# VHH binders against h2kzm9r124to488, part 23

Target 1, 365 residues: h2kzm9r124to488
Amino acid sequence: RFTIDTSRAKSNQYVVSLCSKKIGIIEYPDGRSDKQPCDVYWHNVVLSDMNKIVTSPQSRVNKFPGMTELAKKISLTHSISSMQKLFPDEYAFYPNSWFLPAHLADFHAFYRKAQALGKTEMWFIVKPDEGAQGTGIYLINSPNQIRNVDQRQLVQEYVADPLLMNDKLKFDFRVYGVIKSINPLSIYVAREGMARFCTEKYEKPDSSNFKNLYAHLTNYSLNKANEAYVHSNTLQDQTRGSKRLLSTVFHQLESRGVKTKRLWHDIKLILVKTTLAMLPEIMLHYEHHFYDSTGPQCFQIMGFDVMIREDGTPILLEVNAAPSLTADHIVPHPGRTLLEGGQRVRSIVDEVIKIPLVRDTLLLV

## First folded at step 5 (VHH)

Design s18 (framework vhh_8ghr_2)
Fold by ESMFold2-Fast, scan of step 5:
Structure s18 (fold): chain B 365 residues (1-365), chain A 125 residues (1-125)
Amino acid sequence: as target 1 above (365 residues)
Amino acid sequence: EVQLVESGGGLVQPGGSLRLSCAASGFTFSSSYYIGWVRRAPGKGEELVARIYPSGGSTSYADSVKGRFTISADISKNTAYLQMNSLRVEDTAVYYCATGEYTVEDSGSYYFDYWGQGTLVTVSS
């Protein structure tokens, strides 16, 4: 009865197909030959007019119009910075950020003020526009270290004192939110997520170590290329694996005296407040494509990257509008890099996270 | 913002040649993006045919097309190409241009974030 078109799900098709079968949804992996509408359209990314994908008022698509652009570093930073000017306390979870070249003078002014207050040990992360996350990113402690200052790039305050586990590896949480509707706004936060670990021990940035990105950046794609990366093949591998369950890390933090109930509440508020900051632009794009709609026609799984400060305060690093829903990982061939391909191996950690996430998302719509 | 526009598909006889083009916008080939050609025929799964990492210069090919197909990129035009020679009936498929970022979680050899609309290649007499 209930139907799903997964012909555009691409790399995510396996997990969506598996979940569809589990809950009794009729799947069309190549689309419908009769061209009748499906109840759900599952896309990896959407690059065409959304109203051409969802032509029936009974149908839903797993992406909001414009969301791919709105979640990118520059647009996200503009949305949150606008909210920080109006509600600085409520949006303190996003690091101070400057979009260059437009805000170069503001960045210099901030730096001079910080120096005047004796804050000479501040570090900043530079994320070039068009750069891939974790490649082309670098750390600075002075504005004169910015490369190609006239080019588009994001400069952001670096959290130099992250909360660390006993292995002293820096980590962040990939937390998943599901936007079921935007009018009224309805967001669900997945109970399970991913803790992503650096592959080298963290030390506060200084002139000797600031180039060691494997110690400073938690990006999965960057760290999976390091020979020190440890793939978790079982749930028992939660102390040394480079990907671990959020729930396991939360239990470890709670055992150390961290107020994890408060932390989880604050993380959920970050997801809600970030979505609220983006909401006006989301609604503008939605209205353009689905004006006069009688019900919600879009839903979306969003990935939120959250780091914890040493004092237990969560900080938003990034939002991903198309988080990977694959349940495998690539192991490089002996003597070769991941960029050259490799053998695919089942990832039980990803399965435990992503199968319930996709299943529950399908049950919500 | 990221757009991939494909061209060059069509009908060709066995043993013939076609060149597919993929014009990219919203990113540059001097960045950490890689570009691939993925094909899908009815009743078959997706097959990564060829991949190029323009900033690193590396290319890879499926065993089924090795020696017959050549992937290339023109950085100045921000366009990728798939030169297809000695075409066979089994090469009949919809060919998709796709791109992904090295630092995205799903940046493996067939885990692409952005896809073109696809172009049909039919090899028959």
Scores: ipSAE 0.006, ipTM 0.206, lowest interface PAE 9.6, mean pLDDT 79

Design s19 (framework vhh_8ghr_2)
Fold by ESMFold2-Fast, scan of step 5:
Formats: structure tokens, sequence, C-alpha cells
Structure s19 (fold): chain B 365 residues (1-365), chain A 125 residues (1-125)
């Protein structure tokens, strides 16, 4: 009978416990007292002493060593940029990017060349290194607008031509990938995901609107703070909710003439190619921790944020090594703010996405 | 050819019952496949109402239909069912049967579900 240690699952514990019970896995929510190994260890974060936790060759943990850092915008950009130099067409799904201050001269050269070719207005997004979840992010259309050029930050081409739904809100897809193993490389993609919508109507960036981040950034944490944010309490909120099912949005796109089967294929290729770009560094960290292992020790659910251009081509925005697997949200009490407390309510949209994802991940490993 | 053919739709009064059937041909329901029912009403978004893994017996339902609808599958007949009880006016929609492999699929496969043509359910007095 399979066993799972969820003592370090934290915010993931509800969904993992529910799935473990559903498929007949024996759960140890406080760890094993007999110090025998479990078949699966479920952690919400990567631990430095991972090889001391996963001591049996038959045991698996839901995190790859080093993955948290490798998925961050700077490390991800280094990995993909290396591949873009060798395979520019294959990695065109990631916007041109420059790490500052090191590549400031390269950014200036790119901008100058683009202007010489008659591209008189391009927009760029600036992401400070500490700018997780949309914090500190801003738009520019000239290199002289960069704040604190000597500080560590990423400058990236801004996707100014997003595909919009009838409500004119910019959106992206959170797509979930499961790395079952890295030797051999085995990747699965969840067929259900989340479409995350901005809270204000999109207009192409100009001098009057470029500071309106609620129209330009799809980040959940940023948009959740806007008064216009609509919590999805039922599946019927698919037409106005700020979070909607990927399958529903895909069907709406198909009804509008979008080639959704090719779009899905291209999105899956983005997940594979991005993982391949990260793979050399993942393998180095993996071998350092599990050099004596005779079988796969790690698997991981990854979140990929993908935006669709007006012409239907997908663009990778970011990778999340620890995507949220919570299936509830906090709703403020009627007439009160979240700062005054709130109640936790079930999120049916998140349950429909995350329960099958975790269940099938456990069935795969 | 792979086909899903829905039947059992029609007009029913509030509080009534209907059983929808989905006959699959060109492929066999197996342990690797799930079966779902998705509904769409004019002017409303799509809603996944029920899903089943036939070999595992695991089922899930939208909150709007929990306790009223029951999904089942007969592997020997290669047919899925949606038993709809205590029907409400808001249940009026076109109901689609859809099938696919695990909700997590290999990265090398194309995204596509086998979908039926839909069957209309109208709940009115």
Amino acid sequence: as target 1 above (365 residues)
Amino acid sequence: EVQLVESGGGLVQPGGSLRLSCAASGFTFSSSYYIGWVRRAPGKGEELVARIYPSGGDTSYADSVKGRFTISADISKNTAYLQMNSLRVEDTAVYYCATGEFTVEPSGSYYFDYWGQGTLVTVSS
C-alpha cells in the first residue's frame, strides 16, 4: 500500500490529503514516528537537505533541487536566451529580454537598431529582481525611463498585441506541467488550467494609459487588490469572473475561429522547450543531491503563464516552481475590507483544476 | 471514425427527470479515459457539470448539480449516462458528452477531446 508524508505540505495539505484519501494512499500528516521511508514526500518548498529526506531509492519528492531559483525570471531568462542564440525560431515564444545592469548596452543597441528600421514606438516591461507577483513592475517606451539602472532588474519586450475576449480584458493562461522524471525526460501537461483576467479594459500602451497596471498586467496578486476584481464562486462565472477555466476560454476561442488544437500543441511545445532550456542546470543540481540513486527521486508540478497574441501565437511570460494548489480563497465579510478579516470559502474553479491535477500526478508517480 | 452520439434530451417540467446517454464508437472506454458532461446555454458560458473515470469509479460534480445529477459509465456497452433529477429552469442548455485521457496528458500528444454533437434539454412549464 502506498504511503505519503504531508508533514511539510503546508498550504497544499488540503488538496493532497483529499486526493490521497480518494486514491487509497496512506497519509502521515505529522510524519512517520517509526522513521521508515514513505513512497512520496510532498513539500510546499525545496529544502537544502533534500537527500537526507529522500533516503530510499524507491521514495519520491515533489520538488527538484534548485528548481525554485532556476524558475525565477533572471535564471529563466539566462536559460532561454542561451537557447535563442542557437535556435532563434524554436525559442521565439519568449520575448527578447535583457538583464540589467550587465546587458544595458545590448538593450540600448537593440532599441537604436529598431528605431533605425522605422519602429518608432516599442514598449518594454521592467521587472525588478524583487518584483515577485507584479510588485514594482512598470512599462517604458524609451531606455531613459529605466529607474535605478544600476540595480538588478529585467527589461523585456512588452506584448502590446494580446488576443482579447469580448469583454476587452487582457488575460493569460496558467498551464500546469508535471515533470515526472528528467532521466529520461518525461513531461505531462494538465488539460485543465486557469485563465486569469485583468480587471480593467485593455488599450494599446500610450502616454495616457501606460501606468494603468490593472489593464496591462494579469498578475493575480496585483489584480486581486483592485475593487473591480470578481471572485469566481461558481462555474457560471465563466463570462465575468477574474479566474475562468482554460477549457471554457479555449472553446470560446474555437467558436471565434481560433485554431485551438494547434494553439494547444504550441503551448505544450513551449512547456517542453522551456524545460529543455532549464534541463542542464536541473541535472547538475539533481546529480549533486542524488548521485548514488538508481531511479528517479523527483517529480514536480510547474506553472507556466502563457499569453496569446492577436494572431493566435502563444508567448511565455513566466514559470512558477511552486504554483498555488489551494482550493479556497478569502472573501471579506459583507461591508468590510480584507484587512478587517474575512472568511475562507471553497473555490469551485480551483477545485475543478487542482484536485484532478494532484490526483493524476500521484497516480503517475 | 471516432464518434460520440448523445440522446435522451427533450422538454421536461420543473422537478422532472431525464437520463442522457452518450454512445461511443471508434474507440473503447478504458482505464486511461475520463468521460464528462458539459452544458452550454445561449448567452451563458460553458459549464462542466460532471466527470467520471469509469475504471476508477471516481466522480466529480459542479456545485449547481450536486445531489441532483449522477454520472455513470457502462464499459461493456461503451456508453456514458447522466441521470438528471429535480430539474430546474436554469438547467436548460445543450448538453455535450466529451471524453479524453487522464486530465494530465503526455506532452507529445495534441490537445483534443472527442466531443458529441450535443443534445438539447429544455426545462419549462
Scores: ipSAE 0.142, ipTM 0.602, lowest interface PAE 3.7, mean pLDDT 81

Design s20 (framework vhh_8ghr_2)
Fold by ESMFold2-Fast, scan of step 5:
Structure s20 (fold): chain B 365 residues (1-365), chain A 125 residues (1-125)
Amino acid sequence: as target 1 above (365 residues)
Amino acid sequence: EVQLVESGGGLVQPGGSLRLSCAASGFTFSSSYYIGWVRRAPGKGEELVARIYPEGGETSYADSVKGRFTISADISKNTAYLQMNSLRVEDTAVYYCATGEFTVEPSGSYYFDYWGQGTLVTVSS
């Protein structure tokens, strides 16, 4: 009856197949041989010719045209900065940012003003453009430390005062938003998300520790390579795991007196306001590909990375247009690192997050 | 089911050349998966030296190897290569082939889900 093509789902195929079976959707894991359209097309990435994928008014694809580029740090920063000029208080959740080389002089001016006002030990995070020079993310406390200053890169204020749990590990939340349609805008915020922890104790950046990215960056792909990374084998183990349920961390924050209902409301507003900032560009790409369509042809799961300042204020770090929906991980052999291989094991934390997310997304469309 | 099998490592003199191969199974190079070569020298962290998006043909390189190393992919053989020319003692490391789903994670973040076993490259003099 209801049909889904998962031939382009790649690493996400397992979870999508599982959910399709649970809710009674007919799956074509290798595509349809009869050349008839499916109701849903599930892709791992945005493709150039989206209107060739979605050929029926009844069909939908899980990606918006252009979204991959719009979610990247340069385009995202441009969209949010435009909104900050009009609504500075509403978009204060995004750190001060400078696009180099275009805004290099502005960054120098900001730094000089901050130094003149007695602000010492300000830190910035430098994010080189994807694929440009192969340089990684790094921290600086002076503009003269910028590598390859003539190349495209983003400089942002580094949030040096994060809210910490008792283990003193820096963390962020991966929150999932589902854009059901853009005309009218309809966005769903998933009830469950992921808390991602650094693998080394956080200390404010200084000359001795600024190169220790395992203490300063919460990025999952970086931290999972560290020997200190802790996989949760059961749901009960998640209280000390490097990847925990957002709900678990929220309960711990409630116990410490944090106003978690307000925090969750503010996080949901960040997702909505960020999507609104991106919306004009999304609509332009959508109209170019689907101008003859009478209904919504696209939907998309988006990942939003949010950290909490020590005062309880949430800050947007980045947006992911293709968040991983895999529900397994590699456990290294005893005494060896992840680089040396290991055993594939079910991730119960990822299952609890991602199976309801995908199931509910399919039910929404 | 994704597996990566590396070959081609060994001992080479400074200024010499080596070609590393990475045979992939469990996915196809006509997909939107990216493939990278990551190295780790004794006592050092990981360095992403090169990556390729086989479907689109886009490549990127670390500044330390740019102009000397070339990454390529043979879609028909489902195999990626790292051609290493003008090798230096500082290139001595274990070289890993790794693959991951395309994401818009911040530039410079490693987002590899599957790793090969690694192959040792020693540049001696």
Scores: ipSAE 0.000, ipTM 0.242, lowest interface PAE 15.1, mean pLDDT 79

Design s21 (framework vhh_8ghr_2)
Fold by ESMFold2-Fast, scan of step 5:
Structure s21 (fold): chain B 365 residues (1-365), chain A 125 residues (1-125)
Amino acid sequence: as target 1 above (365 residues)
Amino acid sequence: EVQLVESGGGLVQPGGSLRLSCAASGFTFSSSYYIGWVRRAPGKGEELVARIYPSGGSTSYADSVKGRFTISADISKNTAYLQMNSLRVEDTAVYYCATGEFTVEPAGSYYFDYWGQGTLVTVSS
């Protein structure tokens, strides 16, 4: 029988356990008492001693060594920027970006050149390193507005022309990719994903609205705290919910004249090209840990955050090496905000997305 | 209307070979469907032994059969095959052909929408 160790799956254990039962995999939720290898190890985080966990050539773990760091905004930007120098048209899906402090002078030069060409209404998004004290994501329209300019952070051109639905809320797609192996490279894309909506109407950034992150950032953690957030309680509320199915939004876009087959093809190319940009570093880490292995030892579900410009072109915003696979959420008490507490309930939208994704990933191994 | 029919089962001695066939009728295999072989041994649970994504050629095998079994599909003949070599007593089981629609491109769902009636394979002296 096929076996899985979910003792390190943490918050993702529920969905993995459910899928294991559906397809007949024997689960060890507390690990094996006999210390024999399992066919699959499902971890929530990358471990430094993965070669001690995945000891059999028949075993697979759901994380690539080094992937967490490589997917972070600064390393991702470095990888994509290198490819943009060689293939500027192929990697135009990633906004112009500058790693600070190293590329501060390049950012100033870009800004000065744009001003000289009469481009007066440019906005940039600043994404400080994770764990930076008291500094979250913010918008600027001038280099002198950068906070703590000597600290590591990413400055990126802000996409001010997003495609909007009739409710005028900015949205992005969380698209799930599955890297089955890197030698040879084998990538899969889930047909279903999540459309994540802002909670306040979008207006082009200006001096009066640039601090309203609820209108400008699609981040789930930010938006779920707003009283205007609409939880996905049923599939019928796909026109109002803050979390909607990608397939539903695609149908709505198609009805409005968007070429959705082309859009989906372009999104799949973004996933492939982004993985190719990261591949040399992934291979280096992989070979270091599994240099004597005869079979693929790693696979991984990756989250790709993609927004659509008003002309229908997709733009990559972020890559998440550990996207949440939980199928529940906290719903605030009636008339109260989420910050005032709530109750944990099953999320039908997350179930429809994540259960088939995890099930099919387990069977890909 | 939709039916998967397995054939090729029977009695064989340890070390022998058998080729199982799965013919689809009222249903056409397509690039959007996965094909798998699942076995159930007497007194044991079900085991997915082999699977194929025909359009991509991707195959996977349970550890118990790796190097001994080979799965293939001929979409033009609407037929899938499981070539079983170096058979062991523990391979004795009812073998089912099954198919399901993909939810991950180019890979697919492994929930199986259609199952055959099964074919018995007995490996004994």
Scores: ipSAE 0.069, ipTM 0.422, lowest interface PAE 4.3, mean pLDDT 80

Design s22 (framework vhh_8ghr_2)
Fold by ESMFold2-Fast, scan of step 5:
Structure s22 (fold): chain B 365 residues (1-365), chain A 125 residues (1-125)
Amino acid sequence: as target 1 above (365 residues)
Amino acid sequence: EVQLVESGGGLVQPGGSLRLSCAASGFTFSSSYYIGWVRRAPGKGEELVARIYPSGGSTSYADSVKGRFTISADISKNTAYLQMNSLRVEDTAVYYCATGEFTVEPTGSYYFDYWGQGTLVTVSS
């Protein structure tokens, strides 16, 4: 009786189809031919004419209008910076950030002031806009090192004091949030997530190591190319894998004296406060598309990238409005690099995280 | 259809030990389930003392019980355990086994779909 259209789900269709079958939802993988509405529409991307597809007040779509742009680093920084001016303590979880070229002078002023106060070995991370045509993320310790200063990019204070495990690899958490509705605001957090590890041991940045991105950046797409990358083939082999379950890492942190109950609470507050910072803009886009709606029309799974400081304080790094929900990965052929191609294999870690997440999201709607 | 049956409660001296068992029926321990032990003492609030994801073996504990209590699960027997060591008078409470299929929770709280009837633990001399 409950129906879902997955014709626009693209790479996420497999997981959504599997979950729909498990909970008894009738799936239309190629859309409906009878022109009747479905209860749920699962899309890979936000469409500008979503309100023409989701025409029934009882129908729901898995994307908020405008969310893709609002979650991008420049718009996100704008939203959080506005809140930091009013509530600096509540939004201290986001590092000092400047979007260029507009705030270049402010960044120079901050740098000069920090030097005058005797700050040593201060580093920054530069994140070019997604449209910057292949300029990658890099570290700097002087404003003069910024490449293409006239182009849109984010400069952000580099967190040089990450909490490390016994293997001394830097890591972050991909935490999944589910925005069930915005009026009233209803946010859920997935109890399972992903811990993503660097592939080389962390050392504080200096002139000899700052180009070693395998030690400084936790990005999966970067680290999977390193020969040191370790696939977690079983749930029991969670101590050495480059991608581990969040719950497993939390257990290890707890055994080392980290206050994990407080940490989880603070991470949940980051999700709520970040969503609140974006909320005015989300509501403007939502009202434009669904002004006549009698109930919630949108819900969305969001990815939040959170690192932990040495003192146990969580820091928000990025928000992803379309986190990957695929449950497989490519393994390079024996003796070859990933760039030379590979074989697609099931990812047990991704299945444990993403299948229950999608299933429960459908049950919430 | 889902049922949780607790056992192993009773009277114990301060410093003693007890092991609580939670036998589950109507479902099988899997990656979609988490198991928790929640206690409630007369005149006191509800407290989540321990939680486990049986599929991954990951566990968490309240600060009040860390180092003293251990949660575990036997997937083949579909049973969860709470090993309680160095018991204190303040551990006196009704202990509930609880489980959830939902792997998402509202921000600011824990959530369980199904609860047992509870087992009384009394710590006194």
Scores: ipSAE 0.243, ipTM 0.661, lowest interface PAE 2.4, mean pLDDT 81

Design s23 (framework vhh_8ghr_2)
Fold by ESMFold2-Fast, scan of step 5:
Structure s23 (fold): chain B 365 residues (1-365), chain A 125 residues (1-125)
Amino acid sequence: as target 1 above (365 residues)
Amino acid sequence: EVQLVESGGGLVQPGGSLRLSCAASGFTFSSSYYIGWVRRAPGKGEELVARIYPSGGSTSYADSVKGRFTISADISKNTAYLQMNSLRVEDTAVYYCATGEFTVEDKGSYYFDYWGQGTLVTVSS
């Protein structure tokens, strides 16, 4: 029988423990007192000492060394941009991006060329390095609007032509990929994911609306703070809620004539191609930690944020090396604060997505 | 076993300064974790006054404290700090240290996994 150490799972522990019990995996929530190895080590974060924890050739950990940094916007953009130089058509799914201050001149040159070609008003999204999503992020339509131009930040072409549902809310998909191994590369794509909706109706960016982040950013943390946010606490909320099942949205897109089989295939290719772009650096970190390994030591669930253009083409927005696996939220007791504790309230949408995801990942390992 | 212990609270006069410390044990600060300082005054709700992502040095502040408070973290000491300058009577509150994993869904939100017991800051003459 398989054994799992969840002592370092932290916020992931609830879902992992639930899945372990369902499958019949023996869980050590506080680690093993006998110091024998487990078959699986589940961590919520990438740790520098994973090679000291995963010492048995048969043991696996749910994180690749270095992955947290490699998935961040600066490293991800560097990896994809390198591939775009060699394979521009294959990596066209990632918006044009520039690191500031290093590529400021390149960004100005791109803008001038676009204007010279008579392109309609273009918008760009500016993301500070290590910025919180929805915090410090802003839209611009001219390079001269960049704040603190000498500071490290990412400027990226803003997708102003998103595909909208009948409610006119902008959305993106959180798609989950499981990297089973890197030598050889083996990636699995979860069939279920999350569609995340803005809380205000989308309008093309202009001088009157570009500051309305509730219409322009699909960020879950930002949108759940808006009064218009609809919590997905019941099955009915899955068709009207701010967080919906990917399969539900795909069904709705198919009913309106979108080529959903082609779309899904293209999304799966985005996951594979993005992982290939990151692979050389992943392998470098892996070799450093597991030089003498006789078999694969790592696997990882990755989150990919994909939006769909009006013409039906998918665009990669971000990659998360530690996607949230929580399936609940804490509601404070009436008249009390979150600091005093509270009641955990189930999120049915998150349960439908994350329980099968973790279960199947454990079965895959 | 994961524990956050605050220290440095007390009574100060308006215009004074205090430095709060938050020592973490059973838990190591990492690139996927953020540390926040949340305060609660009598009759008011919770207010996130400052947040830091230690790996990237990214900080954010409530408008009420911006320019007066500075959040920092010493990863080697596994300790976070809140330097409070030019204190006002309205800064009187219980200050809590809290930490949580920042995921894409949780960035910029009030989502913490672990909380300290709180430390009282009183600003009065």
Scores: ipSAE 0.000, ipTM 0.276, lowest interface PAE 11.7, mean pLDDT 79

Design s24 (framework vhh_8ghr_2)
Fold by ESMFold2-Fast, scan of step 5:
Structure s24 (fold): chain B 365 residues (1-365), chain A 125 residues (1-125)
Amino acid sequence: as target 1 above (365 residues)
Amino acid sequence: EVQLVESGGGLVQPGGSLRLSCAASGFTFSSSYYIGWVRRAPGKGEELVARIYPSGGSTSYADSVKGRFTISADISKNTAYLQMNSLRVEDTAVYYCATGEFTVEPHGSYYFDYWGQGTLVTVSS
């Protein structure tokens, strides 16, 4: 009978437990007292010592060694940029990006060339690396606006032409991929995902509005702090919610003339091509930890953040190696903001997305 | 073997009503499936007109049919319905019932797993 250890699943344990019961897997929520191996180990984050946990060749863990670092913006950008040099058309879905301080001169050269060609309306987003001090994410339209140029950070072309819905709020899609194995490479894509909306109306960036991050950044952690953030109460209430079903937004896009079948195909290709770009480094870490294994030891759910340009082309923004699988959220008290605390409430949108995702991931392994 | 069988199509006057039915066999409508109605008009591409989610009874509609069409599902009869009111000439199309799982899919597969044979709806005077 198939067994799962969820003792290290932490905040994700509820959904994993629910799915395990639904498909008949024997769960050990506190680990096994008999020290026998489980078939699956479900962790909330990538751990450095996973090869000490997954000691049986028949056991699998839901994380690849090294994946946390590989998915972060600097490592991800390095992997994709390497592929863009070899296959520029295939990897055009990732915005032009520069590592600072190493590529500061290259960024200045790009900007000067763009000015010489009359492209004077370009904006860039500056993202500090994890652990960097002093600077948050911000927009610039000139290299002289970069703060702390000596610090490790990413400068990336800002996509100023997003496709908007009738509410004029900028949005992106959180799309979930499942890496079943890397040798051979086997990737699945969840049919349902999350559309995440800004909390203030989008205007093309200019000197008067570029500091309004609630209009320019779709980041969930940022937008949930705004008083304008709206929790979806039902699946039918998808016109005002700050989190909506990807499939509902796709249906609205299709109604407006967007070629959604091609868009979905292109998004799936982004997930595959991004994983291929990361694959050499994933394989190095995997072989180091599981050099004696004859079968797959790891699988992983990954989150991909994709936005759509007004011409209907998808753009990759970020990759998350540990996307939240929680099916509840905190709703602020009436008349107060989320920062002032709140009550935990069931999230039907998250349940529709995450329960089938986790259930089917367990069925795949 | 999974089969979807549509019925209820036909000729109707502008402003009239029709109810389409989609009888499913070989699988059961459950929280793991979504059900959609897709139409294809002469000389035009496919349009998803309505979709229903088993969980919570949530529905979604194309802007072209909002307020006029209602999708529903009877899980006990394993049948989905599309109630079409205030029909217009531009609603003339072959209507297909289609279903897919809330599930993961391999790269290269199609979004809808199963399709019916289609039923013709003609709106004309």
Scores: ipSAE 0.016, ipTM 0.441, lowest interface PAE 5.3, mean pLDDT 81

Design s25 (framework vhh_8ghr_2)
Fold by ESMFold2-Fast, scan of step 5:
Structure s25 (fold): chain B 365 residues (1-365), chain A 125 residues (1-125)
Amino acid sequence: as target 1 above (365 residues)
Amino acid sequence: EVQLVESGGGLVQPGGSLRLSCAASGFTFSYKYYIGWVRRAPGKGEELVARIYPSGGSTSYADSVKGRFTISADISKNTAYLQMNSLRVEDTAVYYCATGEFTLEPSGDYYFDYWGQGTLVTVSS
């Protein structure tokens, strides 16, 4: 019978335990007492000594060594930028990006050339290194507006022409990829994902609206703070909720004449090409830990944030090596702060996405 | 070769009931496959009315049919069913049985849903 160690699953414990029970996997929530290996080790955090966890050639862990760091905006931008120099057409799905302070001169040069060509209303998004969930992010239209230029931060071309639904709210897709193995490279894409909507109507950036992040950024952590945020955790609210099923939004796009089969194909290519850009570094870490292995020792669920341009072209915004697999959220008690505790509220939309994702990942490996 | 054959459609009066069947060949319903019923009415788009993951018994329904329609599967007969109760004129459509492999798909090839030929359901007074 198949076995899983979830002793280090942390916030993923609920969904993984539920799926393990559903498909008949024997779970060890506190680890095995008999010192025998499990078939699967499920971890929430990345560990540097993964070869000490996966000691049997039949065992697998749900993380690739080094992946969390490689997926962060610094390393991701470096990997994709390297590929863009060699294959600019193949990697055009990632916006022009500069990491400060290293690429400051290149950013200034790009801006000067754009001005010389008459492109006077270009906007850029600035993401501080510590601002992982939208905190500290801001828009600029000139290099002199960058704050603390000596601080590690990403400057990226802002895509001002997003495809909008009837409600005029900007959105992106969280698409889930599963890397089954890297040698040979085997990637699966989840058919269901999440569409995440801004909470205020989109207008092209200008001096009056560029500070309104509720209209420009799709981050859940930012938008849930707005009074206009609509908690849609039921299938009945898919046309009005701030979180919607990817399949529902794709159906709506198809009814409006968008070539959704081509769009889905292009999104899958983004996942593959992004993984290929990261692959050399992943292989280096993997071989260091599993140089004696003859079979796959690692697999991983990855989150990809994809925006659609007005012309139907998908673009990659970021990669998350540890996407949230929780199927609820916590709201503070009336009159109290979140730090004083809170009430867990079930999210049906998250359950519909994440339970099949985890279940089928376990069936795949 | 994967084939889905629908049966059980026909003419029924409002408030009546019909049971649609979907017989599968060329594959076995298991943890690997989900089954859905999709309908298409003249002048309207396609609507997924019901879905089941047979090995897990997990079901979902469109709001328009919830409480009236029931999807089920008999793995031993390799057949799925849609029990339709309290039928309304607006339920008139061609009903298609469709199946897909589990919710993860390979990144390379174009994804194909295997579809039946459809069965007509007419609800009229």
Scores: ipSAE 0.240, ipTM 0.660, lowest interface PAE 2.6, mean pLDDT 81

